# VH-VL binders against UPF0305 protein MTH_811: the designs that were tried, part 30

Target 1, 155 residues: UPF0305 protein MTH_811, of Methanothermobacter thermautotrophicus (o26902)
Amino acid sequence: MKGSDALIMALRNMAATLGVYDLMEVRVFLERSCRFVQERYRAIYVDAYMSMVVDSVLDLKAGFSGTPEMDDARYSLRDALKRLDEINAPTIVGLTVLYRTYVKGEPLHPPGTPFPGGFEVEKKDGVHYCPVKDKQSDNPEALCDICIARQSPLP
Short names: E, the ipSAE of ESMFold2; O, the ipSAE of ESMFold2 at other seeds; V2, 0.75 times the mean of E and O plus 0.25 times the DockQ between their complexes.

## First folded at step 18 (VH-VL; framework fv_cemiplimab)

Design n1 (from m4 with heavy chain G53S K98R; at its last look DockQ between E and O 0.95; V2 from the best seeds 0.74)
Fold by ESMFold2 at other seeds, look of step 18:
Structure n1 (fold): chain C 155 residues (1-155), chain A 123 residues (1-123), chain B 107 residues (1-107)
Amino acid sequence: as target 1 above (155 residues)
Amino acid sequence: EVQLLESGGVLVQPGGSLRLSCAASGFTFSSYSMTWVRQAPGKGLEWVSGISSSGGRTYFADSVKGRFTISRDNSKNTLYLQMNSLKGEDTAVYYCAREGEWPKLRYSYFDYWGQGTLVTVSS
Amino acid sequence: DIQMTQSPSSLSASVGDSITITCRASQSIYSYLNWYQQKPGKAPNLLIYAASSLQSGVPSRFSGSGSGTDFTLTIRTLQPEDFATYYCLQSWITPLTFGPGTVVDFR
């Protein structure tokens, strides 16, 4: 079987064992990243992220079988796995990152995720834009370098 | 008809060991994370430990880390709590509880509880 | 660790009363707050999850509200079976922490 089929099978097997404690590990991870979100936006950010995680898990539990092809160096599976290991990402965070990046072709922060200055992750004409991608390049816990979103243009 | 039945609570001396069991029925045990919660006599509830559905990931309150081990046998629908180096403060009724179901589990709750088993640690 | 407090620690009430119990977290737990009822010698029983969602089979006289750090359980038209101890539980992150409980006694 090819490498993408092996990835989907691995993600399905991981999803089958996830439960309440894995969801709490996502929230510990979110607390590391929420420090960079202004307080008035944190509830929306948390809700969007948890919805994305739960949707990813449910889709895999139901037997999702889509495999988009990604031929872009920014989305190297090897680099993604290395980054997840470097930050000691919880299993469910790793599952979500890999699923969204390599199966759905969607950004790591869902559209509508709020950022300072009233900016959001947007989808426009099939392309995702992240307002903070370039500014996150030096953050050790940011995964922006493997995210499919491009930097939003300056206003 | 979900049922959880704890057993194994007895009187033990400080420093002793004890293993509690929780027998599960009426649901697919291997699909659910499980939890132990305790309650000292006349006191409030304290979360003790949790375990993933496969048994591969375990979690502990600071008060029991290094002394307690949680495990499960999915072929026997049974959850276990191994308690070592017992102290007087471990005296409590111990409940097992089951996590809720997807997708509502996103808010992390426990919907079914056993009747509890009493552990008494005294000399 | 997230500390949980409850107020009041106890109260006396009569059948037919409406009562309110408050729970506060030491940091935001968003809506990851559950309410449990416990009668003497019995296991806790889930009333409310996600701060305000009523568990199946729980009477509609129970309601929950709040988000962030401050949460409220309201029992309208108190019934004889409602005399019990009520606990909030934060389920945002481990270690899970319960509030100290609120005892609702018959006046």
Scores: ipSAE 0.712, ipTM 0.906, lowest interface PAE 0.8, mean pLDDT 85
Fold by ESMFold2, look of step 18:
Structure n1 (fold): chain C 155 residues (1-155), chain A 123 residues (1-123), chain B 107 residues (1-107)
Amino acid sequence: as target 1 above (155 residues)
Amino acid sequence: EVQLLESGGVLVQPGGSLRLSCAASGFTFSSYSMTWVRQAPGKGLEWVSGISSSGGRTYFADSVKGRFTISRDNSKNTLYLQMNSLKGEDTAVYYCAREGEWPKLRYSYFDYWGQGTLVTVSS
Amino acid sequence: DIQMTQSPSSLSASVGDSITITCRASQSIYSYLNWYQQKPGKAPNLLIYAASSLQSGVPSRFSGSGSGTDFTLTIRTLQPEDFATYYCLQSWITPLTFGPGTVVDFR
């Protein structure tokens, strides 16, 4: 990593070209990744994800100046880039993953995203927990292996 | 005041080529994705093609893929549609349209349209 | 590709009537449905985006509802300027697809 400033500038340059068609590419990607989400939760998941994507692009267009959170040794930018390339992720999906993971230090599913059994993504003592991370380990299209969230402990 | 003005629609023979232009004013053209939509006489609307704000990404309906290309010149605030291998079913009024603004763009709509230019493909 | 249908294909109405136009998608498009109005010889105008949000300047007699696959445009107290063709558009994914249109004509 050269530093957080180089990553932020690259992401801002990418964000400058994004528009309506890139958002439609996110939706194609969502349909692929949502095929394992129970139908009753898909609308809420889609809405949360689309909001997160739009907010991420807006932050970058406005010249985000927050403190990067890249000290978490549990994930690697190299591995994230390789994974995004392997799944042929759209540019805007890649931008959002990198921004959330390495600039904001936030999970790919926003806190409060619902899952079966009434579980949700939570933040406790500075650590994010995802209720389904371990269940996605065999899904080749899931991004859980580069998400900063850890598996939620059993309730 | 946002304005879009199409031009270039004429009568052309089957197999011929034609380039349409859309002149934009009243907004920062280089910041917006643009779209072509067409309407055959007496028929409904059909999305034809779209292009990203930089021009680096393009999208086409299957009915025109391989025959049409879309481009833009951001220094001239102009959108183009190059139509090759024209067929009778390409006869239509062609409209250009502009994407909505962020963050409302999450709803993926087109807010301003030109008045259209007529392309007629006939022997 | 997502196929869109509209009902009815045409209808005749009088000023003051309330009318309903429906649109159906071949798969869920959530709320990514727009409604356009087009008068003869004119470009389409956006009426409603996100299934139910009125575009700025659109009269409150227009309303939209629905999500998933089934959507409705309602015009209450039809005015002379409302005689036009109405199209739905799915904006969920490319290729964008319009419904075939509903002609609202003067009785």
Scores: ipSAE 0.641, ipTM 0.849, lowest interface PAE 1.3, mean pLDDT 83
ESMFold2 (binder alone), look of step 18: mean pLDDT 92; pTM 0.941

Design n2 (from m4 with light chain Y30W; at its last look DockQ between E and O 0.97; V2 from the best seeds 0.80)
Fold by ESMFold2, look of step 18:
Structure n2 (fold): chain C 155 residues (1-155), chain A 123 residues (1-123), chain B 107 residues (1-107)
Amino acid sequence: as target 1 above (155 residues)
Amino acid sequence: EVQLLESGGVLVQPGGSLRLSCAASGFTFSSYSMTWVRQAPGKGLEWVSGISGSGGRTYFADSVKGRFTISRDNSKNTLYLQMNSLKGEDTAVYYCAKEGEWPKLRYSYFDYWGQGTLVTVSS
Amino acid sequence: DIQMTQSPSSLSASVGDSITITCRASQSIWSYLNWYQQKPGKAPNLLIYAASSLQSGVPSRFSGSGSGTDFTLTIRTLQPEDFATYYCLQSWITPLTFGPGTVVDFR
C-alpha cells in the first residue's frame, strides 16, 4: 500500500510499544526545543505539545479511520524522514510529526497555542499560520521547516 | 490480575556478576515499558533502569551505566537485569515495576510492583 | 539530573491528625510528580500521580497539590494503616529520581 495507508499502518505498529520512557524523551526534546519560548509561556506550550503527542498516540492505538489523503507539495515524506533522522528525533516525536503532517494535515502546534506578543497559531481560510515559524530556522532541533503552517504575516 | 515476580537475588562477591529475572503475568507484556528500582537496606528508593515495550530503547541511572544491562524476552513474558562488576553499594532489594495505562500514562507512573529480590554484595 | 528533597524526614502523629509532607524539585517538573506509600517489608504503592490525581482505590483522605517545583501530600484524619514511609517521584525526565522519604510514625 502507498501513501497515507502504508504510513498509518507503520505508525500504528510503532504506537503499540510506546510508554513512559518515550514520553520522557518528548519532554527532554521539549526542554531543548522551547529555548526560544519566553519562560512565562512555557507551561502552556509544554501542555499543548504533550496533549498533541498523547492524542496522536491514542488515535493510532484506537485504529484511527478515515484519514485524508496527503496533499502536500512542499512536505515530501522522504524529506521529513531525513530531517527527523538528522536531529535524532525520539521515536514518539517522529510518530507525532508524521501523523500530524501527512495523515491529519494539521500543524505541529494546535490552533490557539499562545506565543509572545499575544500572537497565536491560527487558521484562516483553510490555512494554518504560526507566528514563530521563520524565527525557528536557526534552531537545529526545531521542526518548523516541515510543519504545514505558514509564517503569520507581520502586524 | 497483574503479577510481577522477581528472582535471582543472592549473595555475591564484589566484582561478580548476577542476572535478575522478573516474571510477568496478567497483562500483554510487550505493550508496556518495564522498570527496575532498588532500595538499599534502611534507605530510600532509587531508579536503576527502564526498557521500552519492544525492548529497543533502554535507560540507565548513571551509577549503573556501563555495568548493568536491561533486556526482555516478550515471548517468555520476562524482564531481565544483568549486573556486572558489582560493588557494595549495589546491595539492595531490586523491584520490577510496570507502567500504568493510557491515557493516564501521559503523567508517567508505575502502578504494579513485584515484591522484590535481595542482592547482597559482600566479601 | 533533577534532585528531589522531602520535608520533614520524619514525623510523629496520632490517629485523627492531619499531616502535610512537602517535596521540592531542583527544576520545574510541571505536574509530573507521583506519591508512593511503602510499609516495612513491602513494595511501594502508588497514591497519587500528576501531582494531584488520586490513584484508583486510594482513600479520599489523601490529597496532593502543587506544580513546578513545590508539591504537597496531605493526609486528613490519619488512620492506623497510614503509618508508613512516603516517597515522591519525579517522572518528568530520566533519570527518574525519588525524594529521600518521610517516615510517618504513630505517637
Scores: ipSAE 0.741, ipTM 0.930, lowest interface PAE 0.6, mean pLDDT 85
Fold by ESMFold2 at other seeds, look of step 18:
Structure n2 (fold): chain C 155 residues (1-155), chain A 123 residues (1-123), chain B 107 residues (1-107)
Amino acid sequence: as target 1 above (155 residues)
Amino acid sequence: EVQLLESGGVLVQPGGSLRLSCAASGFTFSSYSMTWVRQAPGKGLEWVSGISGSGGRTYFADSVKGRFTISRDNSKNTLYLQMNSLKGEDTAVYYCAKEGEWPKLRYSYFDYWGQGTLVTVSS
Amino acid sequence: DIQMTQSPSSLSASVGDSITITCRASQSIWSYLNWYQQKPGKAPNLLIYAASSLQSGVPSRFSGSGSGTDFTLTIRTLQPEDFATYYCLQSWITPLTFGPGTVVDFR
């Protein structure tokens, strides 16, 4: 079985037992990790992140399969696991990051997620752009360093 | 039909120990997080403890940390609460509760409860 | 920990009345608030989740509203079976916390 097939199966097995307490751990993680987000944008950020987590869990429960796209990943799977361990990421956050990065090849924030200044995560010519990636360089809780999105060019 | 049935509530002396059981039926037990909530006579509801579907992740109110342990046996469809170093303040009806269903579970709720079992801690 | 308060602590009402119960959280819980009904000697029953969504089988006379820190439960045309104690529950983060309850007595 290919490495990606083993990863997908492991993620599906994890997803089968996730519930309310795992979701609450996401929220504790979000309160900790979004302390660097301006308060007026936290509700939108929290809702987008929770939607991404829930959608990832539902995809895995429904038996999603696909061809992983790893061409633009900043870190190998081992490095991503080390990073998740360093921040004590909840199981469900780890599942979501691994699913989106190595199974879907998608950024940790969906395209259209709004950020300060009216900017959004965008997809252009097959590349995802995040308006705040460079602004997170000194945030130890941010996962931008393993996100496939690149910094949006200046307007 | 979802059914939850608590048992094991009795009179016990302070400092004693007691294990409560919650027998579950009518759903795939291992797929659901489970919760214990208690209610002192004439008082409000207090969340006590929770456990993930696999049993690998557990959660406790500060009032019971270090004294209570939560576990489950998925082969027997049974949830347990082990209560040690019991105090008078632990006197309550203890309910077990089942979490709701995906995708609505995003909003974190408990849709089915047992009838409760009374624990009395008294000399 | 998130502290929850409820108001009023008790009220008396007649069949046909419309009543409103409020619940307040010590910090924002966005919309992660549930309402439960409990009758004497019985387990709680879920009425509302996500602040405003009715649980399956709950009569449409029940409604919930609010977000952030302030929430309300409204019963528009009180029925005999609605005399009970009502609790809010924040389900945003652990530890889960209930409000102290509101007793609705028949007048």
Scores: ipSAE 0.747, ipTM 0.930, lowest interface PAE 0.6, mean pLDDT 85
ESMFold2 (binder alone), look of step 18: mean pLDDT 92; pTM 0.942

Design n3 (from m4 with heavy chain F60Y, light chain S28D; at its last look DockQ between E and O 0.98; V2 from the best seeds 0.81)
Fold by ESMFold2, look of step 18:
Structure n3 (fold): chain C 155 residues (1-155), chain A 123 residues (1-123), chain B 107 residues (1-107)
Amino acid sequence: as target 1 above (155 residues)
Amino acid sequence: EVQLLESGGVLVQPGGSLRLSCAASGFTFSSYSMTWVRQAPGKGLEWVSGISGSGGRTYYADSVKGRFTISRDNSKNTLYLQMNSLKGEDTAVYYCAKEGEWPKLRYSYFDYWGQGTLVTVSS
Amino acid sequence: DIQMTQSPSSLSASVGDSITITCRASQDIYSYLNWYQQKPGKAPNLLIYAASSLQSGVPSRFSGSGSGTDFTLTIRTLQPEDFATYYCLQSWITPLTFGPGTVVDFR
């Protein structure tokens, strides 16, 4: 069985027991992460992140078939796990990051997710670009450094 | 049909201990987070404790932290609340509650409640 | 911790009245607010989740609105079975906190 297949099965087993308290842990994590987001945009950021988490959990519960391996891996699974442990990520956050990164091959924020200033996550030539990746680099609890998206080019 | 039945509520002395049970049926128990909520006579509702479907993650109100322990036995479909160092303020009806269903669970709600069990703490 | 308040603490109403109960959170809880109804000697019953979504089987005379910190529960055309105590609950983060309740009495 390939490494991605073993990961998918582990994630599905974990997803089976996730519930309201795990979702509340995401929201506590988000409140700390949102400290660097302007107040008027926090609702949009929160909604996008919660949607990404819920969609990931639903996909795993439904037995969704994922991409076995990433075509453009930028970091190892071991490095991602170390980063998640370093920030004491909640179980459901870790599950979501691993699912999005190594099974689905998608960024933590889907293309079209709005950000302050009218910027969005964009997909171009098979590569995802995130407008806030570098801005989050100074947030010790942000996960942007293990997200597959690259920083959007400066205007 | 979802059913929740609390039991174990009795009269105990201050400083005493008591374990409450909540028997669950009509759903896959291990897939759902469970919650204890209490209500002192004539008073409002107070959240006490919560536990994940696996039992591995637990949560407590400050008023009970360090004195109460929530647990579950998924092989017996039973939720527990171990209550130690009981005080008069712990006198209440104790309800167990089940979380709702995915995908609506995103909004974190409790759709089924037991009928409660009365704990009385008095000398 | 998120403090929840409710207004009014109690009200008297007649069958056929329309009433409004308000709930306020001490911080932004977005739409993570539930409303519960409780009759004496009975367990609470979920009416509304996500601030405005009716639980299955709840009559359409109940409605919820609001987001952020301010929320309302409205009961149109009050029925005899609606005389009860109503609680809001924030379900945004732990510890979960209920409002103190609003008693709706028959006038």
Scores: ipSAE 0.754, ipTM 0.937, lowest interface PAE 0.6, mean pLDDT 86
Fold by ESMFold2 at other seeds, look of step 18:
Structure n3 (fold): chain C 155 residues (1-155), chain A 123 residues (1-123), chain B 107 residues (1-107)
Amino acid sequence: as target 1 above (155 residues)
Amino acid sequence: EVQLLESGGVLVQPGGSLRLSCAASGFTFSSYSMTWVRQAPGKGLEWVSGISGSGGRTYYADSVKGRFTISRDNSKNTLYLQMNSLKGEDTAVYYCAKEGEWPKLRYSYFDYWGQGTLVTVSS
Amino acid sequence: DIQMTQSPSSLSASVGDSITITCRASQDIYSYLNWYQQKPGKAPNLLIYAASSLQSGVPSRFSGSGSGTDFTLTIRTLQPEDFATYYCLQSWITPLTFGPGTVVDFR
C-alpha cells in the first residue's frame, strides 16, 4: 500500500468517532479564526465552513476510494502535521485539512467562501484562488501556507 | 431500537463519591458522542458533561469540573459518570443522552434519552 | 458562556388554542437551537432541531422559526398531550445551555 493509503485508512478510523462535541470545537475554532471576516459575511462563512467539514466526514464514512497521487514536495505532510499541532487544531479540523489537501486536492476554504469586499474563493481552469492568501502572513492561526489555493490575480 | 438505561443513583453523604452507569443498546455505541444532563428537583435542565465516541475527548460544565469524570467502555456499551466531592447542589435526576445521526448531526442535537437515575446528596 | 432566556415563564391555554414560546440567546447562535418537551417524571423529548426542522414522529402542529438570537416555538391547535414544560437548548458551543423552561398548563 502507498503512504496515501495509510493516511486514508487513518482518517476513516478517526471519522468513525466524530460527533457533536467535535463539531462544537470547529465552531469555537471558527469564532477564533474568523476575525478577518466582516460581520455581514460571517454567517455565510460559518455555514460554508461547516458544510465543508461535514462533507469531509461523510466522504470518509462512506469509504472513499480512487485517491489522487500527489507530489510530496508540494504539500509536505510533515509540515501540515507540525502546523496543525502548533495551532492546537481540533481533531476534526485536522482531519478536514488532511483529507482536503492530500486526498481530494481541494483548498481549505470551499468555493464561495465570502471575504471582505464581496470576494470569494474561486475555481478557474482547474486552479483554486483565494482572495486573502497573501494577506494572512501575520495571522498565526491561518493555514494558508499549506493550502493549495493560489492568491487571486488582480482583475 | 435505541435504549439507554441509567443506574447507580442513591442517597450519599456530602463529600461522598458515586459512579453512575448508562447501559446502551440498539446502536453502534462507539460511533456516538454521549452526554449527561441533570435536573434538580423543581428546576430546569443543566448540561453536565459530554464525551466523544472514542472516549478521548471530554467536556464538563464549570459546576462539576475537577469533581466529575465522564468515561465510557465501548466493549461493554456503557457510559459512566464518576462523581466525587458531592455537594447538596448535585442532588438531581441524571439523564444520559445520545447524539443524533449524520448528516443532520451538523446541527448538534440529542435524539434519545434514558429515563434518569436520582442522586440525593444529604446527611 | 451563552445565556438563554425564555418567555413566557408559564402560560395557561385550552385545547384548540395556538401558542408561541420565545427563546433568546445572549449571542449569535445562528440556527443551532433545539426545542425539547418534558412531562413530569419523564425524560425530555426532542421536538425541533436546527431551529425549524421537525424531528421524526413529532406532529406537524409543532413548528419552529428564527435564527441568530431570537427563536420561536409554535404549537397550533393544542392537544391534551401538549400540556408540558418546553425548553430551548443552544447547541452552538460548549458549555451547552438550556433556557429556563416554559410551563404550558391546561386552563
Scores: ipSAE 0.758, ipTM 0.934, lowest interface PAE 0.6, mean pLDDT 85
ESMFold2 (binder alone), look of step 18: mean pLDDT 92; pTM 0.944

Design n4 (from m4 with heavy chain Y107W; at its last look DockQ between E and O 0.94; V2 from the best seeds 0.80)
Fold by ESMFold2, look of step 18:
Structure n4 (fold): chain C 155 residues (1-155), chain A 123 residues (1-123), chain B 107 residues (1-107)
Amino acid sequence: as target 1 above (155 residues)
Amino acid sequence: EVQLLESGGVLVQPGGSLRLSCAASGFTFSSYSMTWVRQAPGKGLEWVSGISGSGGRTYFADSVKGRFTISRDNSKNTLYLQMNSLKGEDTAVYYCAKEGEWPKLRWSYFDYWGQGTLVTVSS
Amino acid sequence: DIQMTQSPSSLSASVGDSITITCRASQSIYSYLNWYQQKPGKAPNLLIYAASSLQSGVPSRFSGSGSGTDFTLTIRTLQPEDFATYYCLQSWITPLTFGPGTVVDFR
């Protein structure tokens, strides 16, 4: 069994028991990240993030396995698991991060997610760009260091 | 058909303990988070506690934290509430409730409730 | 913790009336609001989730609206079986909190 097969099986087993309290733990996390975001942008951000979480859970419940395969040392599974353990990440947050990063190859914030200043995550020429990746380096709860998105270039 | 049946509610003295049960049928019990809600006579509803489908994640209202524990036995399709150090303010009908279904569960709701079991704490 | 209020605390109405009940949260809960109906001696019944989505089997005379902090439940053409107590519930984050309830009583 490949490392990605073991990961997918573990994620499916976790997804089978997720429910309302796990969803509420995501929202507690969102409350911390959104507290200074303007109300208009906050609702869109919350909706996008919750959609991404729910879609990840539904994909795993349906038995979906994505591509690409896990193969980038920057995105080592061991390092991601250590990082998630260090912050005591809720089970559903860990599931979503690992699924997005190592199964789907997608950034932790979906394209169109708003950030302060009106910036968004975007995909260009097959590469995802995050407007705030470099600014999160000192945040102990940020997971940007394992996100596949690169820092958006500045105008 | 989903059915939830609470039991174990009796008269108990202050400082006593009691375990409530909620027998579940008509659904795959281990796949659903479960919840306890109580209602003092003539009063409103109060959320008490919740538990994940696996039983590994538990949640409590501040009014019961440290005195109540929640557990489940997925092989017996049964949810439990262990209540210790009971006080008069714990007098209530205790309901168990089941969370709803994916994908609508995104919105976090409880679609089936038991009929409740009455706990009376009186000296 | 998120505080929930309801208005009115009670109301008297006649069969055929249209009534509204309001619920207010102390912070935004977006659309994570449920409405429950409870008759004396019975368990609560879910009417509405996601602020405005009608639960299966609930009559169409019930409707919900609102987002953020302010929500309403409307019952059009009140029926005899609608005399009950109504509770809102925020399901955004733990601890879950109910509103104090609105008693809808026969005039």
Scores: ipSAE 0.766, ipTM 0.944, lowest interface PAE 0.6, mean pLDDT 86
Fold by ESMFold2 at other seeds, look of step 18:
Formats: C-alpha cells, structure tokens, sequence
Structure n4 (fold): chain C 155 residues (1-155), chain A 123 residues (1-123), chain B 107 residues (1-107)
C-alpha cells in the first residue's frame, strides 16, 4: 500500500469509534485556544472549528478517497506526529490535523474562519492564506508550523 | 429496536463494592460511546461516567473519581460500572445511555436510555 | 466545572396553558444544551438538542431557545401528558452537568 493509503485506512479505523466524549475533548482544546479570539468572535470561531472536525470525521466514515501523496518537507508526516505528541493532542484533533493536511490538502482553519478585524482564512488562485500564521510563532500550542496555509499578504 | 437493560442493583453496606451491567442490543455496540447517569431518590439527574466506543478513553464525575471504574466488553455488547468504597450518597437509580447518531452527534446528546437499576447503600 | 440552574423549581399549570422554563449555565456553553423530560419511574426522554432543535417524534408545541448562558424551554398548549419533570443538560464539556429540574404539576 502507498503511504497515503495506509494513512487513510488508519484514520478511517480511528473514526469508527469516535463519539461524544471525543467531541468534548475538542471543546476543551478549543477553550484553551479561544483566549486568543476576541469574545464577540468566539461563537463563530467555535462553530467553524467544530464544523471542520465533524466534516473530517464524516468524510472518513463515508470512505472518502485521498488526494495525491504530499511530500513537501515542511509538512512531513513524522514532524506532524512529533508535534501532536508534544502537545498531547486528543485523538480526534490528531485525526483532523492529519486528514486535512495529508488527505485533503486543506489548512487547519477552514476558509471563512473569522479573526479579529474582519480578516479570515482565504483561498485565492489555489493557495490558502491565513491572516495569523506568522503571529502564532509565539504560541507553543499552535499548529501553524505544519499548516499548509501561507501568511496573508499585508492588507 | 435499540434496547439497554441495566442489572446488578442491590442493597449493599457502606464501604462495599458492586458491579453494574448494561446489556445492549439493536445497534453496533462498539461504534458508540456509552454513559452512566444516576438519580438519587427524590433528586435530580447526575452524570457519573462515560466511555469511548473502543473502551480506551474514560471519563468520570469528581464525586466518583478514584472509586468507580467504567469498562465495556464489545464482544458481549455489555457496559460495566465497577463501584468501590460505596457511600450512602451513592444510593440511586443508575441508568445507562447511548449517544446519538452522526451527523447530529456534533451536538452531543443521548437518545436511548435503559430502565435503570436501583443501588441502595445502607447499613 | 459548569454549574447549571433552572427556574422555577416547580410550577402548577392547566391543560392549554403556555409555560416557560429557564436554564442558566455558569459559563458559555454556546448552543450545547439538551432538554429532557422525565416521568416518575421512567428514564429521561430527549426533547431538544442544540438548544433549539426538536428531536424527531417530539410534538411541535415544545420549543427551545437561547445560546451562551441563558436558555428557555417553552411548552405551548400544555397537554395532560406534559406534566413531568424537565431537566437541562450541558453537553459542551465533561463533566456533564444537569440542571436541578423543574416539576410541572397539574393545577
């Protein structure tokens, strides 16, 4: 089996036993990260993140086939696994990161995810842009270093 | 079609131990997280414990941490609650509950409950 | 831990009345709130999930509203079978917590 096929099969097996308590672990993780989101945007941010997680689980349950192998050095599977282990990420968070990065080729924050000032993750000309990627380098629990999105140009 | 049947509730003395069972049928048991909820006589509902579909992740209310354990045998479609160091405040009807279905499960709810089994802790 | 309160603790009503039950969380739970109905000697029965979404098979006279910390269950045109105890449940994070319940009695 190709590396990507083995990964997607592992993710599908993992998804089969995820449930309400795994979803609650995502919310504990979100409460930790929401301290960086202004209060008036938190509900929209939470909803977007939960939608992204749920969509990832549903895709895997439906048997969604993977995208071509991604071998960009910045997004090495080994580096992603090491980073997830360093923060003791919940199983469902790890599943979501790996699925979006290596199967879909999508950023960790979906397009339309709101940020302060009315900025959001955008997709232009096939490239994803995140308004806060460079600014997250000071956050030891951020996963932006393994996200495929590029920093948005200055407005 | 989904059926949950608790059993094992009896009178037990303080400091004693008891294992409750919940027999499940009508669904693929291993695919669902399961939950124990209790209700003391004349009182409200209290969440006690939860367990993932694989059995690898477990969760407890503070009132029972260190005294209760939760487990499942997916080959026998059975959920268990092991209760140790029982106190009078553990006297309650114990319900098992099944989580709902995807995609609505994103909202985290319990759609099927057993009939309950009564545990009485008294000397 | 998220504390849940309900008001009133009990109420008396007649068939045909409209009643309102309030649930309050000690922190935002966004829309992750369930409402359950329980009759004596029976297991709880799910009425509403996601604060306002009606469970299949539940009569349309039940409705829920709210988000954040304040939530409301409304029963319009109360029927004889609606006399029961009602509980809210926050399902945002563990430990899950129920409200203390509201007893709805026939006047």
Amino acid sequence: as target 1 above (155 residues)
Amino acid sequence: EVQLLESGGVLVQPGGSLRLSCAASGFTFSSYSMTWVRQAPGKGLEWVSGISGSGGRTYFADSVKGRFTISRDNSKNTLYLQMNSLKGEDTAVYYCAKEGEWPKLRWSYFDYWGQGTLVTVSS
Amino acid sequence: DIQMTQSPSSLSASVGDSITITCRASQSIYSYLNWYQQKPGKAPNLLIYAASSLQSGVPSRFSGSGSGTDFTLTIRTLQPEDFATYYCLQSWITPLTFGPGTVVDFR
Scores: ipSAE 0.752, ipTM 0.937, lowest interface PAE 0.6, mean pLDDT 85
ESMFold2 (binder alone), look of step 18: mean pLDDT 91; pTM 0.939

